# VH-VL binders against q86l99r1233to1411, part 12

Target 1, 179 residues: q86l99r1233to1411
Amino acid sequence: SNKESLPFRRDVIEKVINHLRENSLDTEGIFRLSGNMESVRGIVKSFAHGEPNLSFEVHNISNALKHYLRSLDPPLIPYEFFLMLLDARKNEDAETIRNIFWKIPSDNRVVLTLLVDLMVKISENSNVNKMNSKNLSIVFGPTILKPRTPTLDRMALMTETQLQCGIIQTFIEDFHYIF
Key: E = the ipSAE of ESMFold2; O = the ipSAE of OpenDDE; V2 = 0.75 times the mean of E and O plus 0.25 times the DockQ between their complexes.

## First folded at step 5 (VH-VL)

Design s11 (framework fv_adalimumab_6cr1)
Fold by ESMFold2-Fast, scan of step 5:
Structure s11 (fold): chain C 179 residues (1-179), chain A 119 residues (1-119), chain B 107 residues (1-107)
Amino acid sequence: as target 1 above (179 residues)
Amino acid sequence: EVQLVESGGGLVQPGRSLRLSCAASGFTFGDYAMHWVRQAPGKGLEWVSAISWNEGSIDYADSVEGRFTISRDNAKNSLYLQMNSLRAEDTAVYYCAKAEYYDSWFDPWGQGTLVTVSS
Amino acid sequence: DIQMTQSPSSLSASVGDRVTITCRASQGISDYLAWYQQKPGKAPKLLIYKASTLQSGVPSRFSGSGSGTDFTLTISSLQPEDVATYYCQKYDSAPYTFGQGTKVEIK
């Protein structure tokens, strides 16, 4: 079913990411394990109102961030960069991925930088939290990067999704080179 | 109580198709990666395919790539394996298994469903 | 692809004996190795993950060691209920290859 579009609020996203940086690095399955659906919906509503309610358990907050990012239209990485990033990943060309990153609009780029920095910190603590760069890329690939027109062919969609995840994995693993 | 129950196995002729199902209960199915592993009669374990919790990552063993398709329905707590162009060497007990995360160990396993490919 | 080789293929030992099974990866896989126990007619059961971490509920007589390419599963005092085939498995990345298995029987 259809989901309502939510406004892009940089300040809200920054507050939520800072909260997760302080409270989630040792949390097993962070961003993968589900929260309580009712709590998540309430938290997302607070994001839309501009004042994030961060008094909830960390899995609820992390899932609210995922839902919020997934609901953005256009997505965090704007539609026009989708195909060029997939092509660069197919060619295993980190330099081209870096060049494309720096063409992303400044507000989106700052938010992406904060989000990937959080993913780097989580992956560095994967012995405790079990979320390495591969697992985080599976979460965020389809969340922040997608085509304007959905791919309907199942095999083409699977190949496309693997490349989306590969781009996020490259962002995490080559963070200091790209960002 | 975490359970995985496979179904859909049976006798099938070479070149035909079969679809296996795995019904999951007792955990939040959509939070975990799932795998198919097979075991030919009297032989060892062979990993077949993997799918992440959100379908963001899918992998196949070389022996089945292009013939088998893994899929899931998180709303129905179900994992599937569509097996096309079946060969005699695909004869095996097929297990579904839950992974703690994508590149991890498998726990629990289902009891398996037997697929026999024979003329 | 990385090959996983177990030795021996089978062994017979007496109750109370110390049993060792080895698993070798053709390339380094760090500690991304699991051990499974499969009793006749049953599904496999996880014993050990991360090469040496014992799964909850598994008897303490089971232990794992090793890193890189060479790994060992040890049963310190073999019991009748330990009759089974044991498999190692790499999980650093796909393919998640299993060893060929080691059958453990009582003399």
Scores: ipSAE 0.361, ipTM 0.806, lowest interface PAE 3.9, mean pLDDT 91

Design s12 (framework fv_adalimumab_6cr1)
Fold by ESMFold2-Fast, scan of step 5:
Structure s12 (fold): chain C 179 residues (1-179), chain A 119 residues (1-119), chain B 107 residues (1-107)
Amino acid sequence: as target 1 above (179 residues)
Amino acid sequence: EVQLVESGGGLVQPGRSLRLSCAASGFTFDDYWMHWVRQAPGKGLEWVSAISWNEGSIDYADSVEGRFTISRDNAKNSLYLQMNSLRAEDTAVYYCAKAEYYDSWFDPWGQGTLVTVSS
Amino acid sequence: DIQMTQSPSSLSASVGDRVTITCRASQGISDYLAWYQQKPGKAPKLLIYKASTLQSGVPSRFSGSGSGTDFTLTISSLQPEDVATYYCQKYDSAPYTFGQGTKVEIK
């Protein structure tokens, strides 16, 4: 069994994001600070079964969402969009980023919209939770954007990771333009 | 106990290269931002470079951009600064420092390692 | 780039005196300001963050105030161990610019 290949469950992700919207906006270090490893694994298993267990402390739930999204294959933003998004970000071309966003398959796009909307709301409370758009982008860049074949070159990987994070920062900061 | 220990400083000729290391212990290294800060003899503090825990964000001071490269190895709990095309004005004690977030203060700091660039 | 300017560059005061150091940012940085103490031959030590929050373990005679562009570090009753150079630092975003430092000495 491929432990990193979980089914894409739009309904589950929506329920988890709605729970976090209600319970996490004032939580310091939300999505950045680690949860309990055992709890996170149990929660992720519940997501895969379609019945999310949301009775855990909020850091465990947020980390479970992060790990679940990271385990998706194909990723939330499908492989075919990876290089074109990195190129658009490198050129600081927000219009092209917006055009690419609207070509993403509808279920993925709706989930991405809900996730980024949550990130926007968290960033609006960054005085309390310490998670501004930059901090959130560093968490989610490599989580929802990844190449089909990862580079083994360390310097190239660093450059790609910076661009991945830059795309997420653009999504948060230009939310009303892109989404 | 959280500790940061710099190493790799020394005497180097202008135009040459040197690599600094910072060994971290006592905390989960891959959860934190790391910074390099330098201080020329008898002068004030100058921020040099920053790197996020996952290398997704890297920034440099204008004075070193294009010459210095910050990097980290989370498996080894180590931070690095590759310094190329060294100039006399790069002579300084180099400190590494830890930060919680992108927009955070620096705490703790290492003891520093001296780099002397002279002909 | 935002510039950070401290005043005075140096001061000499007597034990028990109230000492005030100012720091000015050329543009608004809200409360993203920290103060550091550096004793001769030592690494800097965090004193204050968020303009006015005292770091744990730092004596209560140290206090910070200000927001936006103008900030102040106050030592209410100078002690011999307070001889050091004090630096302000902006940290809202890169670059994480420091002020030039204020050297505090005892007469």
Scores: ipSAE 0.370, ipTM 0.810, lowest interface PAE 4.3, mean pLDDT 92

Design s13 (framework fv_adalimumab_6cr1)
Fold by ESMFold2-Fast, scan of step 5:
Structure s13 (fold): chain C 179 residues (1-179), chain A 119 residues (1-119), chain B 107 residues (1-107)
Amino acid sequence: as target 1 above (179 residues)
Amino acid sequence: EVQLVESGGGLVQPGRSLRLSCAASGFTFDDYAMHWVRQAPGKGLEWVSAITWNEGSIDYADSVEGRFTISRDNAKNSLYLQMNSLRAEDTAVYYCAKAEYYDSWFDPWGQGTLVTVSS
Amino acid sequence: DIQMTQSPSSLSASVGDRVTITCRASQGISDYLAWYQQKPGKAPKLLIYKASTLQSGVPSRFSGSGSGTDFTLTISSLQPEDVATYYCQKYDSAPYTFGQGTKVEIK
């Protein structure tokens, strides 16, 4: 209730993603391995205030982006798209997923495009970095796509989690069709 | 074309209440944050209140906190401002405005509706 | 709360003149700044966002610069249709405070 609003900064996120695109493709465990907690928090503050500090080791920068995206409320993919995306994924309906993507607010959509493009490039280099499309979907599914009210039913929660990851996997695999 | 049309303004006595409406068309209303901004006659712009597309975040200017309530009806493409305990200082043209995202610039704005608080 | 101070409060210039309006935040807001134009009896219109990004459809004679606490709006060659009041606005977080406005008139 005492949380401070963190601004959604398209331009800052673009700079961070471009930095990672240039510096992280060969990094083993990128987005999975943890950074230094204090460094990550400092970097997240710089992202929120428009002055990204990119002088840190790449795992700290990647974790800062992940934590910044997790802190967004509403999330990068707004709450209103959650159930319709899960339903489209359950039906393997890539056309509906594409149509929903193009309804996402323009700044969120551009950021999502850059983020998924980065995930595509990382997955293409998985022989070196060990992060394939499945690994990336596990990291980013719950990070950028989540329900307004979490389900209390265990079976429904497991199904929702699988579909959340499946949507990110669809974004990576069908990138040129959707984006 | 995106359109915002305010209504509900008028003459009201101090201490009374008034509800403003803003009708939106030409865009997916429930994908955007909305704001109320006011302008007293001959004065500058003053931000009043904001609401996210999903009502997850709502903010008020200190001058209206506890007296005004922002709300929306996404099924009706409508934004509202319930104004209670009105004061002479609340006399202004009230604009609704669309935000690109919650913490962002405003585009477009409605034409405004005049509220006059006077005895 | 962060205060926004705009100067001058008014100015008069000739057609073709370069006009500069300044906006100062009492503490750093990075580039979370927008500029609006308001003609008499009309609603405000967005000119610039992110301190320096020109809104689609706005004439190229308008430009913005600055970061942190000090910002400027420049009209490189003032035209008759530019007679209006101009406002800066912070949007890093609520409150989304406006400057007091600068009235631009032609001599």
Scores: ipSAE 0.000, ipTM 0.461, lowest interface PAE 17.9, mean pLDDT 87

Design s14 (framework fv_adalimumab_6cr1)
Fold by ESMFold2-Fast, scan of step 5:
Structure s14 (fold): chain C 179 residues (1-179), chain A 119 residues (1-119), chain B 107 residues (1-107)
Amino acid sequence: as target 1 above (179 residues)
Amino acid sequence: EVQLVESGGGLVQPGRSLRLSCAASGFTFDDYAMHWVRQAPGKGLEWVSAISWNEGTIDYADSVEGRFTISRDNAKNSLYLQMNSLRAEDTAVYYCAKAEYYDSWFDPWGQGTLVTVSS
Amino acid sequence: DIQMTQSPSSLSASVGDRVTITCRASQGISDYLAWYQQKPGKAPKLLIYKASTLQSGVPSRFSGSGSGTDFTLTISSLQPEDVATYYCQKYDSAPYTFGQGTKVEIK
């Protein structure tokens, strides 16, 4: 695997999300389809330096955002919220998920809001782009939520991943209630 | 070329277990959802289970839920179906299939592997 | 769960005939429907997806139409190699249910 720890740059993430909001809503398989690996690495490197290079094909930019978010340590949703969010999702407790969301640090919360708003807009255009809330949740669940210590047991990891995806699906489907 | 090859089928007694494997080649396995579909002798196609590219979403047909477990190993380009508490009505050819999206059409399909559950 | 029903269950036609197979969903599934061809002893092959989009490599005599609950697969000029069982499948969401199949034979 090629996982690197990169600094959290709110300004960079906002620029990339705004670019994707303008350019990706009609793109089939957005965030699911792989980009060119060399281009993606170059774009991610530009994110780390604070000057995102957005002159690439949209799949390369969307994949770069996924890789960047996945590489964040701590993750976009800080470690301390991981278990409480999984527990709330397991209990199907949207009110508790909402309460936890509002405890997230402000920079992370603003970025999460922009990201989920983008996912909502993509899902509303799923007749064209084929990426409904379920498909987006599969992409972003393990990308923005993770435990401090990786889960080693395979069955436990599978259950954990399902809950992570469920949280993101809840964020998309209940956006106006939670955010 | 894109290929899917199933293995692990055979004769098994009711109440016992079998594990099926599907070996994938010719595409980026961890970008695609995978499915199991079965077909009883002389009967039609029945969807069995689905797994997303990262295992974040898994679904089962009502007839197998609680008895079968779908899983994948992306590092090995392999899909699995663990079948427990087998019944005579589970007798079928089992196909693995690639899906373009989680909710999508299936292409390609493997050649299938026969599972016979009989005393 | 949404039920998928095909008609007819079997048909016999002559080479060159126009063949029509129908598929009905018990609830609306938009255009999330695929058609497959299966020859004896072989795995199914995708013919049509999104109700009307022809899969690459499939002969142009095959076409699909419909939306919502009623769908049709048409073979404009039946050929001997088209002898097979044809299945429709919904894929809007799990379960990804198949119709019972339509067996097509030559007279």
Scores: ipSAE 0.012, ipTM 0.630, lowest interface PAE 8.7, mean pLDDT 89

Design s15 (framework fv_adalimumab_6cr1; at its last look DockQ between E and O 0.15; V2 from the best seeds 0.00; counts 0 for: pae E 13.9 > 2, placed apart)
Fold by ESMFold2-Fast, scan of step 5:
Structure s15 (fold): chain C 179 residues (1-179), chain A 119 residues (1-119), chain B 107 residues (1-107)
Amino acid sequence: as target 1 above (179 residues)
Amino acid sequence: EVQLVESGGGLVQPGRSLRLSCAASGFTFDDYAMHWVRQAPGKGLEWVSAISWNEGYIDYADSVEGRFTISRDNAKNSLYLQMNSLRAEDTAVYYCAKAEYYDSWFDPWGQGTLVTVSS
Amino acid sequence: DIQMTQSPSSLSASVGDRVTITCRASQGISDYLAWYQQKPGKAPKLLIYKASTLQSGVPSRFSGSGSGTDFTLTISSLQPEDVATYYCQKYDSAPYTFGQGTKVEIK
């Protein structure tokens, strides 16, 4: 697309997610609270070069992962799956969502699996970290699932955002069925 | 200083519409969920509606579902409540409130704006 | 929907008394419960969240306890400035229902 994007690095994303899995499960507001902008920028640059710098405070690392995922073009869930996933969510059809998941390219699918597994682990500790499935879905819905052509219609955008968040909530809550 | 200021209340006839506004300052508005809570004169608190920071989640109390619409404009740091088909039972002070997370406690609250639905 | 019931609906106590207010949920809500204080003509103020966590700036004489369906707000030594109506509120999921309130007065 015409927006500058970062290269997809499966190995880098795996290392970052594994680090967060070990270090962030009890962190209040993980993925929602902001990090230091300069630190986040530096960490994201390290991702682009295949050498993730994980020596920073956990909020900086989590925000760097969000920024990196948001910058991917095509997104983590490729454009071709956007409308069909939204339609399946609109119909509350978890079986169709599962079938679509297994059509996602293998590198993207493995990364999505690791990311959602992390979200499941975080949500299981939401009593401490305050990030239940809804709060994680608000963060990741528009981040990893988006249309090729954004709508300018405000009502349509709201409806799409609700369905995007709903898909991620379904991934978290039905993880063992879908993944 | 974190501050919420409601406006738009007033006297309105049954069946008419009103739009309430809540102006937020002193915090990053687009990082927080927002709520509307009302209180009829001499009565207790009643939760009305909620909206997540990205509008991915919106909920309404059964008493207002289909009549009220919650919305926000993150660029303007503003929360809105469009109130249609107003009834005498909607007479209340309407508060906006900040929530740290969707499904969390409310802090702070605005000072409230009075809506009176009467002929 | 889950009902939130407070008891008593009102009470009168003397300065220095221990005051207990209870809140009951008709179904389990874990520890997703908050307590608010509302003085006449003012907006509510958060006292306690997560059933037992005291909000910053709230006097230590306030405490909360409970989990599941039965919750308690305690004021260990009632002060004149504590005259207010107190509300519990569930927040495990929408609707974020409040109890009917307990009015606390000094006799």
Scores: ipSAE 0.608, ipTM 0.870, lowest interface PAE 2.1, mean pLDDT 92
Fold by OpenDDE, look of step 6:
Structure s15 (fold): chain C 179 residues (1-179), chain A 119 residues (1-119), chain B 107 residues (1-107)
Amino acid sequence: as target 1 above (179 residues)
Amino acid sequence: EVQLVESGGGLVQPGRSLRLSCAASGFTFDDYAMHWVRQAPGKGLEWVSAISWNEGYIDYADSVEGRFTISRDNAKNSLYLQMNSLRAEDTAVYYCAKAEYYDSWFDPWGQGTLVTVSS
Amino acid sequence: DIQMTQSPSSLSASVGDRVTITCRASQGISDYLAWYQQKPGKAPKLLIYKASTLQSGVPSRFSGSGSGTDFTLTISSLQPEDVATYYCQKYDSAPYTFGQGTKVEIK
């Protein structure tokens, strides 16, 4: 379902990420398992108003963050970097990915850094929470990295999705090198 | 009730192609990774391929890499396995299985569909 | 690739006997191990996941233990309906390799 884009709120995102860092690292299926959709919608609305409601259990909060990020237009990683990143991933070029990352606007870059840092911490505890870098990449690949124009071809879309997930995986696994 | 039903198996000659299907019901299909596992007659279980819910990750066993293609249609709650360049050693019952996570245990399994490759 | 080795390949025991099957991974796989039961002519059924978590609906006589490289499936009191082949499987990453199986029969 095409949800309307919400405004980018760095301050809100940071608060939510901090909350999840403190409360979700040992939560099985964090970002993967669904919360209550009514609660999630309410939480997302609170993001738009600048005061995140963090009184809910972490699955609702994490899903709210996921949905909120997905609704951003432009996405967290701006459109102009999409093709460059995909090409870099095709060539398994971590250096180029790093260089591209540092060209991202400062607010987006800061939020992306915090988000991926959270993913790294979650993945390090994957024995408990079962959310390794792969599982997290599946969730966030198409969420924060999107093309300006949707890909219509089925095979092309499949390849695109794989590259999107791969880029996020690279962010997580090579975090200290890239960020 | 969660159900997986495989279809498309049959007798084929070496070098030919066959497409298997797995119809899923009783759960939100696009939330789960899916796998194919095969079992040759009188032999053990062999993992064949995996696919994430959004097809962002795909893996193959070395024995089928380059010949088999896994795919899915979430709108149709269906999993597929395109098998090309079939060999005698591909003869097996092919199972589809649901996984909670991409790297996860398999539950449940379908009843399987038999593929026989013989000249 | 990580090798999965089960022991024994087959065993025969009496009803009520304690049965133990071992599975060894050539490298550490933490608790990413599952046990399956397959009866003749049927699809495999999940018994244990996370090395020691009993799947819902599975009799309590089944238990799993181990972590890292050495794992064990135990049937505390073997029943006639337990005649089957049992498989361990790693699922830490692809390939999701199975052990060669252990055939359990009743004397």
Scores: ipSAE 0.822, ipTM 0.929, lowest interface PAE 0.6, mean pLDDT 95
Fold by ESMFold2, look of step 6:
Structure s15 (fold): chain C 179 residues (1-179), chain A 119 residues (1-119), chain B 107 residues (1-107)
Amino acid sequence: as target 1 above (179 residues)
Amino acid sequence: EVQLVESGGGLVQPGRSLRLSCAASGFTFDDYAMHWVRQAPGKGLEWVSAISWNEGYIDYADSVEGRFTISRDNAKNSLYLQMNSLRAEDTAVYYCAKAEYYDSWFDPWGQGTLVTVSS
Amino acid sequence: DIQMTQSPSSLSASVGDRVTITCRASQGISDYLAWYQQKPGKAPKLLIYKASTLQSGVPSRFSGSGSGTDFTLTISSLQPEDVATYYCQKYDSAPYTFGQGTKVEIK
């Protein structure tokens, strides 16, 4: 539609995640608080063109990563895995979630592992940064796990949203087992 | 500066339709949930509808469900409310409001657009 | 659905008075409560979120307290510019229901 779609650049995402891991673990509201809109747009542009500019305050970098990941088509977790992950979460089947993760294409798995590891480290310091696994799952669930065709049915959407967040929360809380 | 500007209100007969728009500026529109809240003349505030940043979560007050449809176009920084089968009790000022995607307290609000449903 | 009941419905007080407005939820909502000020002909303005966190730019004479079902908005020293209608709003889950409002006037 009229949304801007951006290319998947594994090397860029790795650099940005590593930067955040070094600079954001003590930052209150990381991934929750807004950045400066003009700065965020410029940083996203630098990600899309393969030359990440990380000389900004960390909220601008975290928001740029979030926006970049939201703009990927297909998303970080490819569309074909959406329903099977939701079904596995509905059945509370962490073993199946793990098996599905390992079927995801290799470049996507590497990025997802780095991203979830960052979320684990942030959540371990949530007393300082105020971002626990639930908070992070709300941020990243819709960002990286989404259907090809969104539903407008209220009950189905509520269930999907709960399951999307639950999957990301499972990734964070069971990181060692799944990844 | 964060701004929300509603438009599309007016006088309409019962049973007709209207489409409201809300133009957003001054923030990253697709990072936030958006809501519609209405206020009948001389009355209190009534939450109407919500839509998440990616349209993955959409919800309605019981009073409008099945008649109203919320939508957004993130490329245009715009929020919409399609209002069908309008009734006299839908007469209100309609506000769009920005919310966090994890907490639905509203800041800022638009200026509002008046919808009057009357014969 | 959870109902939100404000009291009083209206009040009149003198400049400098301490004003207290209460909001009661019919079921527990933790601290997912916001307070808004609305002046005639204007959009509502956020005062407080998370029951007690003052929004940036809101005068320090405003404060909020409470958790669970009982919440309070306090104006420590009422000023002429505080003449408005005040609303509480729950946001623990949909519906994001408002209280019926409290109209505050100066004697």
Scores: ipSAE 0.000, ipTM 0.516, lowest interface PAE 13.9, mean pLDDT 89
ESMFold2 (binder alone), look of step 6: mean pLDDT 94; pTM 0.958

Design s16 (framework fv_adalimumab_6cr1)
Fold by ESMFold2-Fast, scan of step 5:
Structure s16 (fold): chain C 179 residues (1-179), chain A 119 residues (1-119), chain B 107 residues (1-107)
Amino acid sequence: as target 1 above (179 residues)
Amino acid sequence: EVQLVESGGGLVQPGRSLRLSCAASGFTFDDYAMHWVRQAPGKGLEWVSAISWNEGSTDYADSVEGRFTISRDNAKNSLYLQMNSLRAEDTAVYYCAKAEYYDSWFDPWGQGTLVTVSS
Amino acid sequence: DIQMTQSPSSLSASVGDRVTITCRASQGISDYLAWYQQKPGKAPKLLIYKASTLQSGVPSRFSGSGSGTDFTLTISSLQPEDVATYYCQKYDSAPYTFGQGTKVEIK
């Protein structure tokens, strides 16, 4: 894409998440199975315009949300929290993860809460949709949490990605403790 | 047609290293989790390692933890297993297998590559 | 770790016989169980997933049942091409443990 980042629009994200909550819980491979990339790009443009187009098939809408979140700069979880969250996950310290969550700016925190609540509901229906907390964490780890400077070493990047996914898995599995 | 082709097996001495490869074709490789499964001569199947489509998750059997490293190159549609500190007990046919989700059944499997660890 | 135990380790039956193989998990795994068929010198082939869902292209004489800890693979009318070793596998989470296998032979 020519545009590397899009503006953060809480109201747009809330509308998209609410639509997915109502329409995607029984959808096999939700967030994992790809949509049509041209449709996804069009939907993402509607997000930037402030009026999300939700008339598309659910896989296109879910992938548009992923693409939009991935394109945010700063990311949904701001850069300043990246290293401290990875360190807390490395130490399996859910209390510190909870404390860091509550330091996130309110608009970002509200969106993160809605997104993780959606992931919890999807995972509760994983017998139908095949998307348990592990699968969702693999999708969303690198999507909402990333370093300010990209990691170039491939082995270090793999370790970082695993910690990013671990943070999201902790958010889903310990939702009622953290959120 | 979806195909998985393993390579890199052979005779190797105990304590040395070997790198296995699995070449994937006929599907969007970077959308699927991949696994390594082995089978010692005359024995049953043993799961070895798993890697997610974006490398965000890896898992290992206790028997290989700390010695083997699973990795992938999505640009090359290739899966790898780096095997260090090899033991006689690692002698087996090594299969790669495709998984729809990280935690799911395996389909298809490659034809396997034989690793013999012996002096 | 959850142990997967198959019974029997081997069996011999006649063409047309009903064959039953059991698989037991030491702890509950819901319906996260798959069955594989492996013919001599060949890679395993998926037969059944989600304990009872038949893989596309697999003959209808194969069926699976069970949930929790006890699972069964049934071949309703054994055919010569069914001579193979059959494996169950848990896939609820790592490790993705296989049973020890059941060898099915014809008398």
Scores: ipSAE 0.538, ipTM 0.857, lowest interface PAE 2.7, mean pLDDT 92

